# Ledger of designs, part 10: VH-VL binders against Nucleolar MIF4G domain-containing protein 1 (NOM1)

Target 1, 198 residues: Nucleolar MIF4G domain-containing protein 1 (NOM1), of Homo sapiens (Human) (q5c9z4r362to559)
Amino acid sequence: KKHVKGLLNRLSEPNMASISGQLEELYMAHSRKDMNDTLTSALMGACVTASAMPSRLMMEHVLLVSILHHTVGIEVGAHFLEAVVRKFDAIYKYGSEGKECDNLFTVIAHLYNFHVVQSLLIFDILKKLIGTFTEKDIELILLMLKNVGFSLRKDDALSLKELITEAQTKASGAGSEFQDQTRIRFMLETMLALKNND
Key: E = the ipSAE of ESMFold2; O = the ipSAE of OpenDDE; V2 = 0.75 times the mean of E and O plus 0.25 times the DockQ between their complexes.

## First folded at step 2 (VH-VL; framework fv_temelimab)

Design t10b (from t10 with heavy chain D56G; at its last look DockQ between E and O 0.05; V2 from the best seeds 0.00; counts 0 for: pae E 12.9 > 2, placed apart)
Fold by ESMFold2, look of step 2:
Structure t10b (fold): chain C 198 residues (1-198), chain A 120 residues (1-120), chain B 106 residues (1-106)
Amino acid sequence: as target 1 above (198 residues)
Amino acid sequence: QVQLVQSGAEVKKPGSSVKVSCKASGGTFSSYAMHWVRQAPGQGLEWIGAIIPIFGTAAYNQKFKGRATITADKSTSTAYMELSSLRSEDTAVYYCARDRLYSGSYFDYWGQGTLVTVSS
Amino acid sequence: QIQLTQSPSSLSASVGDRVTITCSASSSVNYMYWYQQKPGKAPKAWIYAASSLESGVPSRFSGSGSGTDYTLTISSLQPEDFATYYCQQYDTYPITFGGGTKVEIK
């Protein structure tokens, strides 16, 4: 367990092949249960912090998952995704202080960018946030669109158009429940820019 | 409400193959793991494998590796399990079952089962 | 792989009896899951995460345990509870089930 944490603490794009190779060797030498549990726990500890994680560092950790997903087996990505989603759901429901929710959301964005998950997952999450339509949901929508918005448009422009329509409908029905309507307008402007390739 | 509807019962000869389908409705398909579990007459449950459609690849119980092929078609929300080189011991009811990948680690919905009988 | 041993394999009990079913894992698991199966029917999710009841499961059912040892208890057996109960682990692939415990009317 300490060895896996040490490898992750040293992780960078230049040493990615060396670190992933050492992890593959550990998968060959130890039980798959122990390795999946250890690796996922260490990655969650590195990526799920109260402070915002640097974007490059987050990306490198998720890229490692994508590499092992391809080279070791799909259960690596599945195990990590399950942990990410379970933790996000818990933190989102109970409203913790800090940046854990944002960090977990960014991990999901990178899993999409590195082809561990499909665009359908991203659209499903965004539709849920539009459905609940809280001020925190608006900020999470903006965070996701910042990271993957143009990729979503490229992958499925029709689903993006449908999402924008749902957001516009929800915004028109929201009324004065919000303290500041400016963030709703900014979200809609951001979505419109994505639709129009602006 | 999630529903899993499986293809009908089959009678097969030893050495042949069978492909069972499982169509999902009333929920998200691509990010929920679809599992295949079988139950021989009077016996317990045995896990065959699973697919997570959003990843596009499958995992197998090593007992069935090389004989089982699990696939998914996201456009029709349908999962498939094909078992080759059938033998009499493969006579069982084959279930598809959905895993709540996001919030749980158990099978919350099960198909009705497909009886596969292998006899000469 | 993690082997799950259920005990007893079958039991006979009368309506109103307290019934306890055990499930022992060959190595530690984080949680245990339980299913109820009636003859000719697919299994039903019954207890998840060792102790949480699925929607519609009567409060006479309870689950407990940790590590390698888990139980399902029915505080006062009812006619509709005669079924086979299976435990299941999801900690590692392959997913494994206990051999089942058939609860019969005496």
Scores: ipSAE 0.006, ipTM 0.462, lowest interface PAE 12.9, mean pLDDT 80
Fold by OpenDDE, look of step 2:
Structure t10b (fold): chain C 198 residues (1-198), chain A 120 residues (1-120), chain B 106 residues (1-106)
Amino acid sequence: as target 1 above (198 residues)
Amino acid sequence: QVQLVQSGAEVKKPGSSVKVSCKASGGTFSSYAMHWVRQAPGQGLEWIGAIIPIFGTAAYNQKFKGRATITADKSTSTAYMELSSLRSEDTAVYYCARDRLYSGSYFDYWGQGTLVTVSS
Amino acid sequence: QIQLTQSPSSLSASVGDRVTITCSASSSVNYMYWYQQKPGKAPKAWIYAASSLESGVPSRFSGSGSGTDYTLTISSLQPEDFATYYCQQYDTYPITFGGGTKVEIK
């Protein structure tokens, strides 16, 4: 545990290959279950903080997961994803005053960017948020689109089109529920821009 | 079916600059590193530098003393290598090579190479 | 930087011969990598992590070694094996290559 934590603390772009290699060696020396638990715990501790995690640092951590996912096995990414989703669900339901939810959402975005998860998961999440359509949901949708919008358009334009339709429908009926509709409009404009490849 | 396709041969004058492109297809781009390696005629391989596109920061062989600039465009899955203040010794075939970033990071795919000739 | 010295720089051999190429590092490295290059072509990944064969590489090839000394071996040389082989390290920047070993037809 201390060793893994130490490696993550030293994680940076220049030493990515070295650290991933060392972690691979640990996976060879220990049970995958133990390593997955240890690594996931360490990653969650690093990525899920009350403050917004720096973008570059977040990407480095998720890239590491992607590397191990593709080298050690898919169980590495799956185990981490499960923890992320579970934590997100808990925080989303009960609320948080910090940036934990945003950080978790960003993690999911980069898991997609780095090919640990498929576009289907992202669309499902976005559809769910469109369904509830709160102020926080709109913020999260925008956050996701900021990180993976173009990739989603590239991977599944049809699903994106459907998503836009759903969002438009929700927006049309939500006028009285929002004090400020600026974010809704911005969200729709963002989606349409992605659809049109602007 | 990963492929790296490089730009065509260049003929340059001493003191000028050259920019070589490397377009990746058939695989991922942002989660790998792209390296640039050159080979002078009849000589061995020399590492120039590398970039991880998602981060946009490049590492360089100090031998080039800042003459080399490596960039990447994620939207087009294209990496670039620009070499300035060209001299005759820079005449070589320049290769881009993909790096997995794990297990020692060997170069699993290579571009076809771009001949850069520097002559007065 | 880590200097890699290959031996020999060139060799002549016949089909069916056993060929051994060595790569010596000025400092200990965790892994060694090998590439095959034919005239007018880009290098191809051949052996990674000292002993693992890249996909498509014939089983007559093998790699071994640790620390500062690594070896590429061809158990029975075939016509398509005539090429130049390079070792490479990625333990520290700058990444470095050996000088190459040209395997020629006797």
Scores: ipSAE 0.383, ipTM 0.792, lowest interface PAE 1.3, mean pLDDT 93
ESMFold2 (binder alone), look of step 2: mean pLDDT 89; pTM 0.922

## First folded at step 4 (VH-VL; framework fv_temelimab)

Design p1 (from t10a with heavy chain G50R; at its last look DockQ between E and O 0.65; V2 from the best seeds 0.00; counts 0 for: pae E 6.1 > 2)
Fold by OpenDDE, look of step 4:
Structure p1 (fold): chain C 198 residues (1-198), chain A 120 residues (1-120), chain B 106 residues (1-106)
Amino acid sequence: as target 1 above (198 residues)
Amino acid sequence: QVQLVQSGAEVKKPGSSVKVSCKASGGTFSSYAMHWVRQAPGQGLEWIGRIIPIFDTANYNQKFKGRATITADKSTSTAYMELSSLRSEDTAVYYCARDRLYSGSYFDYWGQGTLVTVSS
Amino acid sequence: QIQLTQSPSSLSASVGDRVTITCSASSSVNYMYWYQQKPGKAPKAWIYAASSLESGVPSRFSGSGSGTDYTLTISSLQPEDFATYYCQQYDTYPITFGGGTKVEIK
């Protein structure tokens, strides 16, 4: 555990290859389960904090996951994703005063960007948020679209179109629930821009 | 070890409904998706739909849309598949299968299957 | 929906034979999986991500392919390998399966 945490603490782009290699060696020397648990725990501790994690640092951590996902096995990414989803559920249900939710969504975004998870996951998440359609949900939708919007358009334009339709429907009925419609409009504009490849 | 245990065999009349359960143990439930797949006697596999418990969202094969309802109870780690307006063609073994939520999302664990027989 | 066509639908082979099963998709897919099913039993995950063997699957099995064409190969058929094999795509909904390939003893 200490060794893995130490490696993550030193994680940077220049030493990515070295660190990933060392982790691979650990996977060879230990059980997959133990390593997955250890690595996932360390990653969650590093990435899901009350404060916003620096973007580059977040990307590096998720990139590491992607590398191991593709070199060691898909179980690496699966275990990490499970933890992320579990944490998301907890935070979403009970609320969070910090940036944990934002960090989680950023992690998910980069898991998609680095081909650890499919676009279907992103769409399901977005649909969920559109379904509840709170101020926080809109913020999270925007965060996700900021990070992966173009990729979603590329991967599944039809799903994006459907998502927009659903969002528009929700927006049309939400006039009395929101004090400020600006964010809703911005969200819709963002979606439409993506749809039109603008 | 992850196990999916389904409810027992059902014999139904045409026009009736059947609800099959699938209880997961030995692992997490809400962090995975649960799919339902059926197999008519001597036939191949047909996907019915899936639910993501954490999102409480279900997606269906259009073939079954309107007749199939998939639900999940996170408190009991149980997924359900209800099929209404049963017809003889619905006679099949129904399986639940777990999906690792879009990370190499093959069905890694399957229930033992539930035979549903629709006959007059 | 994406249609998957397996070939052959059935084959007879002897122990020790090389067996090749193909799965052709009506459109390009990125996520192809294979399952083994024996009579009266649920399918078992066999090959995931086109070429990765599920835990417990013997090394005589292999998977390959991309785009619209995928293949499952058994280098040397063993008695326990007689079963029906299904390909499955999880690229887009609805999820679809191939028609299956029954590997029978000659």
Scores: ipSAE 0.312, ipTM 0.770, lowest interface PAE 2.0, mean pLDDT 92
Fold by ESMFold2, look of step 4:
Structure p1 (fold): chain C 198 residues (1-198), chain A 120 residues (1-120), chain B 106 residues (1-106)
Amino acid sequence: as target 1 above (198 residues)
Amino acid sequence: QVQLVQSGAEVKKPGSSVKVSCKASGGTFSSYAMHWVRQAPGQGLEWIGRIIPIFDTANYNQKFKGRATITADKSTSTAYMELSSLRSEDTAVYYCARDRLYSGSYFDYWGQGTLVTVSS
Amino acid sequence: QIQLTQSPSSLSASVGDRVTITCSASSSVNYMYWYQQKPGKAPKAWIYAASSLESGVPSRFSGSGSGTDYTLTISSLQPEDFATYYCQQYDTYPITFGGGTKVEIK
């Protein structure tokens, strides 16, 4: 366990191939389940913190997951993804004062961009946020769209159109629940720009 | 160890509806996808749709959209599939199956199956 | 919808024979999955991500392929391998299966 954490603490672009290779060797020497549990725990501790993680460092950690997902086996990404989704639900349900939710969204965005997950997860999350439609939800929708919006349109334009329709319906019912309708309008403009390739 | 236990066999008349249950135990329920797959007698496998309980969203094979309703109850770790407007060609064994992975979905655990027979 | 065509639809072989089952997709997929089904039983996950064996699957089984063409191979057929084998894709909706290959022991 301490060896895995040590490798992650050293991770950077220049040593990515060396560190991924060492982790592959550990996978060959140990139980796949134990390695998946250990790696996921260490990555969650490194990536999901109360403070904002530097964008490049976050990307490097998620890229490592993608490399191992493709070289060792899809169970690597599956274990990590489950932990991410469970943590998201817990933080979303009980609230968080830190940047954990933003960090989780950035992790999920990178997992999609690095082909660990399909667009369905992204649409499922966005549909949940549109369903609850709070001010925090709108900020999270915007964060996700800024990271993966182009990729979503490319991968499934029809699902994006359906998402926009749901968002328009929720916006028409939002009324005085919001102090500032400007963020709702900006969200809708962002979605329409994505549909129109603007 | 994960187990998926389905409700018992049913005999239905054409035009009626059936609701099959799938109770999960021994593992995580809410954060995985639950799929429904059917197999007509002597035939192959056909995907009906899936739900992810944590998101409470379902997706369907277009062939079944409008007739199939897939739901989940996180408090009982139970998924349901309801098929309406039954026809004789809906006679099949209906399986629930758990998907551990979003990327490259495959079904690591299957229920025992529920035979639904549609006959006058 | 991606069609998966399995070949052969059935085969009969002797114990010890090498058996190869093919699965051809109508368009390129990233991964192929395989299930074994015994008569009267639910399918079991067998090979995932084209080439990885599920726990408990004998080493005589292997999977290979990429793009549109995938294979499941049994290097030395055993009596307990009598079953129907299905391939499956999830690159596009709907999720689809091959028509199955019945393997019978002579």
Scores: ipSAE 0.098, ipTM 0.648, lowest interface PAE 6.1, mean pLDDT 83
ESMFold2 (binder alone), look of step 4: mean pLDDT 90; pTM 0.931

Design p2 (from t10a with light chain D91S T92R; at its last look DockQ between E and O 0.63; V2 from the best seeds 0.00; counts 0 for: pae E 5.2 > 2)
Fold by ESMFold2, look of step 4:
Order: C-alpha cells, then sequence, then structure tokens
Structure p2 (fold): chain C 198 residues (1-198), chain A 120 residues (1-120), chain B 106 residues (1-106)
C-alpha cells in the first residue's frame, strides 16, 4: 500500500512536514530496522546517481533525514551515513568519472550542515584528500569547502588552521606533479579566506 | 553480528615495543573507525588513538604521539596498535573499539581486551 | 581539550533506589555517551546521543542533558546494575572519558 519510495518521490519543500509526519507514523507501525533499511535504500537510489542531482532536491532529501534523525532517533542518520560511506569507499577506490563522488560529498556536506555529522568527520576527509593530493582530490576539497567552509571555521577554527598548514606543506612539494598550479593556488586562497573570515 | 577479537596477553621489558591486533567481523570494516583505549589497573579509560580505514589516517592522543602507531589492513579487517619505548606505566588492558561514523560517534563494540604487562 | 568531570566517583545504594550520575564537560559538546563496565570485562555501550538506550539496556536507565551538563539515571536500582559507568565525548579530539562512577549495591 503506502510505500516509502512513493513518499520520497513526491518530496518537496511545501510538503516536507506532511511527508516527514507520514514517515514518523510508519516508524511507529513497523520495526525500526525495516524502516531504516527501506528509507536508506530509497534515499541512496534517489541521491547517489551518476548524474548530478538538482541541488535543491538533494538538500530536501538530506533535510528529511535530519528531521527524522531528530524526531525518530539518531540511528536514522547513522544508518544512512553508513550506506553513504560504504558507497564512497566503493567508488573512490575505482576512480569513477561520473558524478557519484560529487553527489556523495554534497550529501555529506548537507549532513554536516543539518547537524547529523560532526566537523571531525569533515576534517578527516579533507586531511585524507590533502594527503593524497591528486588533481581530483583538489577538486573534491574545493567542492567540500564551497559547501561547508564557513561552518567549519565556526565549529573548529583551530582544526581548520592545522588543515591549512598541512595543505601549504603539500603544495610546496607539488610543482613537479602538476601541469596547472592555478587550482592549487585557488585552493590555498580559498582556505586562507576561510581562516581570515573573508 | 559485530565482533572484535584481539591478540593475546603480552609480557614485555621496559624499552621494548608491543603490537596488538584487533580483527573485526560482521560488518563493513572500512565504514567504521577503529580506536584503541587503555585501562591501567584500577584506573579509568584513556583514548590512545584511532584510524578510519577508508581515509587511511590515524589520530593520536598527544600523550602517545611518537610512541603509538595505529594501522589497518582492510583485506583482513584487522587494526593494529604498536606502542614503543614501553615503561612500567604502560601496564594496562588495551581495548580496540569500533566507532560508527555518524553524528555523535561512540564506541558501539569493544574487543575483549589485551593485557600488556611491562616489568623490569 | 574537553575534560569530563563525573560525579560522584563512587556510590552505594539499595536495590530499588533512584541513582543519578552526572557528567560535566569543560566545553559544550553535541552529545554525551555512556558505557557500563563490569569488573574484568570490556565496557559496553549503554546510552548514546545523550538519551538513547542501546539495544538490551533496561528501560529503568535514562540519559538527559545538553551543552555541558549530562546525567545518567537509574530509576530503580537492580542487583545487576553493579558496575562502573563512564561518560564520553567525541566532539573534538582527543576523545575523552569521565573518571567513572562506581555503583555498589548494598
Amino acid sequence: as target 1 above (198 residues)
Amino acid sequence: QVQLVQSGAEVKKPGSSVKVSCKASGGTFSSYAMHWVRQAPGQGLEWIGGIIPIFDTANYNQKFKGRATITADKSTSTAYMELSSLRSEDTAVYYCARDRLYSGSYFDYWGQGTLVTVSS
Amino acid sequence: QIQLTQSPSSLSASVGDRVTITCSASSSVNYMYWYQQKPGKAPKAWIYAASSLESGVPSRFSGSGSGTDYTLTISSLQPEDFATYYCQQYSRYPITFGGGTKVEIK
């Protein structure tokens, strides 16, 4: 009868309260395990595609997770995050040319902005990308900073300063590996602007 | 069902090192962080450090930086903690603990503990 | 670093008593976590995200609080609740624990 996938397919800002309420009712009527499995599967199918998802639609889906995380329980967000991380591991290892990595990073950024995950996860991800420092890694760093940079500074300015120092060190050794220093310079300028509240 | 199985007890001399293993089963190893926490006899819990296997980065309590090395082997779902330059004060039970990556991470599963005794 | 101050360090109470354990953080944290540890055993996850009970934790346990001040409450102490309880934060590295509260049953 009424299905979680149908509710998600109709999700929009005007009906967010109605759809979240219906999902809360389903959580009360069914096992939390079954609901978490079903909701996560449907959200992953909608949000993590090879093509770019409309920015507002993705934000609305992640906001729904945050609402249920708050009203039903934090295991809702935890279950979804685990699926996101598993998918990232599968995709990042093989170097996909599609938009799956970008979509995953945008989902993680929204989870942070909506208070489902903490800044420590974001810093750990950025530290990994700075450590490997490939051209794709630089683009992913810029994507994340675009979405959460000011929030990171507000939450933990000291960790941001440490991250910038590490990035400067890696950039010092990068001239022999890169054809285009412009993206490295832009990354460092973006980080410095975030540190200095620009 | 998630289970963490640690290597057996060790007796060490001061100045030597110890490497404790923690094999995880019943989950996606790379989607969790693995942490090391120790407990000296009659004392509380002290975080040593942790690693997130997909990011291949370790974080350390500053107290142990320079002496502790934490690694992970994704192919065997095993985390390792090596503590060097052992002192008698390092006598403790060493636990591995799993951290589910989400909004307010906590250690949902713990290993059985590995007693490391440092005696001169 | 975020220091967690747990009070009391130990207590003795009778079966059926209400027991309250406090945990104060030196800086605001997003959530507090609680572990139960029995003698000779590894800690067990008990309460997560300040107030949510782990699977299998009896409903007589509850957690509350926000910001810097958190509590664990046992509404009616039972013999099997003899243990040491630890609070923990993961808002900023290093991860820190409270000093523990040993609950003894008379």
Scores: ipSAE 0.240, ipTM 0.693, lowest interface PAE 5.2, mean pLDDT 83
Fold by OpenDDE, look of step 4:
Formats: sequence, C-alpha cells, structure tokens
Structure p2 (fold): chain C 198 residues (1-198), chain A 120 residues (1-120), chain B 106 residues (1-106)
Amino acid sequence: as target 1 above (198 residues)
Amino acid sequence: QVQLVQSGAEVKKPGSSVKVSCKASGGTFSSYAMHWVRQAPGQGLEWIGGIIPIFDTANYNQKFKGRATITADKSTSTAYMELSSLRSEDTAVYYCARDRLYSGSYFDYWGQGTLVTVSS
Amino acid sequence: QIQLTQSPSSLSASVGDRVTITCSASSSVNYMYWYQQKPGKAPKAWIYAASSLESGVPSRFSGSGSGTDYTLTISSLQPEDFATYYCQQYSRYPITFGGGTKVEIK
C-alpha cells in the first residue's frame, strides 16, 4: 500500500513508463485482487478530493489506469470504474461541498479519453444531468463537454444532436427555476458549437 | 459468480401489459447497465432498451414507441421491463442482460429468459 | 439504426472443419460482439471487442475485423460448437444484432 502510494505521488509524464512498469511487477508478485484494491484505493484518494485536482495531474493518474488496463488486464480499469461510479452515487445523492464531484467527473471524462469506457456511457451521464437539470448539473455538463466534447462529436454526432435537442427543451421550460440564465445559454452554445464543428 | 434470475412465464391477452423482473446477484448492480432483449420463436435477438440504475436513465428502441418502460430498484438489485398494449407479435422470450461499462460494453451475463405469450 | 447482416444464415459442417462466419454492418462500428446460443438457452457472451474471447471460450475460436466487416472463426469445429451465433453492435443506439448463423452438424 505504501509502495503504491509512493509511486502515485511521484507520477508524472516523464516517469509514467517507469511507474507503470513497477506497478506491473507488483501485479505479477501479488494477487490481482489485492493489487486492484490497493491501487484503486490509492487512486481514489489521490483523485477524488475536496480540492480541485490539477488537470495535468488528473490526466496522468487516469492515463496510468488506462495503461495498466491495457497491459495488466481489463479488471484494473473495471475495478477503478466501479469505485468511481460508487463514489458518484454517494456524492450525487447526498451532496458535497467540495470539488469531489468535479474531480470525479473529470476522472470519468479521461477514462473515456483514454479508452477505458466508451462514448455511450458519457452520453448516458449527460442525459442524466439534462434530466435533472439543476444548476450543479449544468456545471457538470459543461465540465464534461470541456474535457470530451470534441471526442463525443467525433464518435457519435447523432447522439450529440439528440442531447442538444433534449437540453434545449429543458432550457425552454426552466426559465423560472434559474436566477441566472447565463450558464444555461453558455451550455447550449457550447453544445451547438460542438455540433457544428467537424 | 454473477447471476441474473428472471420472473416466470406470462400469458397475456392482447391490449394488456406485462412486467418482467430480473434480479442480479453475485456482483454489483448499480455500477452496470441492465438491458432487455427479446427473441420471438424461431427468430433472432431484438434489443428493447436498457437502464443504468445508478443514473436512473433508460434508453429505448424507438420501435416500441413508448410501450416499453424499463426501471431498476437498486435496493433489491432488480431491473424491470414493462411492455404495454401487448399484441401477438410480442410473443417472445424476454432476456435481461448485464452490460459492463468498460472496454467496449457488451452483454456479459444473461438471465434465463421469460416467455411471454400473447394470445386471445 | 445500424443493420447487421450475417453470412451465412446457416451452414452444415463436420467435426474438425474450419468454420467462418461474417457480419457486415451498414455503417462503421467501433467493435463487434458475438454471442453463442444453443436451443432453449439464453445467449452467452462469446467474443467481445471484435477479437477478445470471453472467459471459458476455447482458443479454437477467434474474432477479427474492423469498420463494417467482422468475422468469427472456429479453427476446428467440435461437437459442443454446434449452435447459433449472433453478432452485435454496441456503438450506437439502438443496439442491434445480426440475424444469426446456425451451425449445424453435417
């Protein structure tokens, strides 16, 4: 556990190969279950915090997961994803005052960017947020689109179009529920920009 | 070991509704999606829809035009599929199938199937 | 929707034969998935992400392909392999299946 945490603490782009290699060796020396538990725990502790995690550092952590997912086995990413989803459920249902939710969504975004999860999951998440359509949801939608919008457009333009239609419908009926319409407009503009950009 | 256990066979009249259940055990429920697929006698597989319980969002095959309703109860790890306005063409074995959400999602586990017979 | 066309719809083969099943998509998909189904039983996951075998699937099975064309191959058909095989796309909603290929004993 200490060894894994130590490796993550030193994680950077230049030493990614070395760290991933060392983790692979640990997977060879220990049970996959134990390693998955240990690694996931360490990653969750590092990535899902009350403070916003630096974007570059977040990308590096999720990239590491992706590397191990593809080199060690799919159970690595699966185990981490499960933890992420569980944490999301807890945070979304009971709320948080920090940046845990933002960090969590950024993790999910990069899991998609690094091919651990597919676009359909992202669209489902976005549809969920559009469905509830709270101020926080709008922020999270924008966060997701910021990180994966172009990739979504590339992977499934039709789903994006449908999402936009749904968002527009929600927006048109939510005028009285929002004190400030600026973020809603920005969200719609962002979506439309993605749609119209090849 | 993950298991999906579905409710028993149903015999329904045209115009009625049927609700089939699928209980998951041996694994997590909320972290996966649950889909429903049917198979008419001697025919192929047809996707009805799916739900991600943790998000409470469902996607549907537009072919069913709102006749299908898919829900999930996370507390009991059970997914449901309700099909209304039944017609003879709805006679089929209905399967629930779990969807892993990583590495190109696919249906890794299936229920045993529920035969729904629609006849006057 | 993405239409999947399997070929052939049925084939007869003998134990030991090499069997090839194709699945053609009306539009490009990210990956293809295959399921095995025996009479009176639920489908079983067989090949995912075009070429990865599900746990428990014998190594005589293989999958390949990209874009719109995918193939499932059995290098040496065994008695337990007689079944119907379905391809599936999970790239876009609605999820769709091929019409199936029934592998029968000759």
Scores: ipSAE 0.399, ipTM 0.798, lowest interface PAE 1.6, mean pLDDT 92
ESMFold2 (binder alone), look of step 4: mean pLDDT 90; pTM 0.929

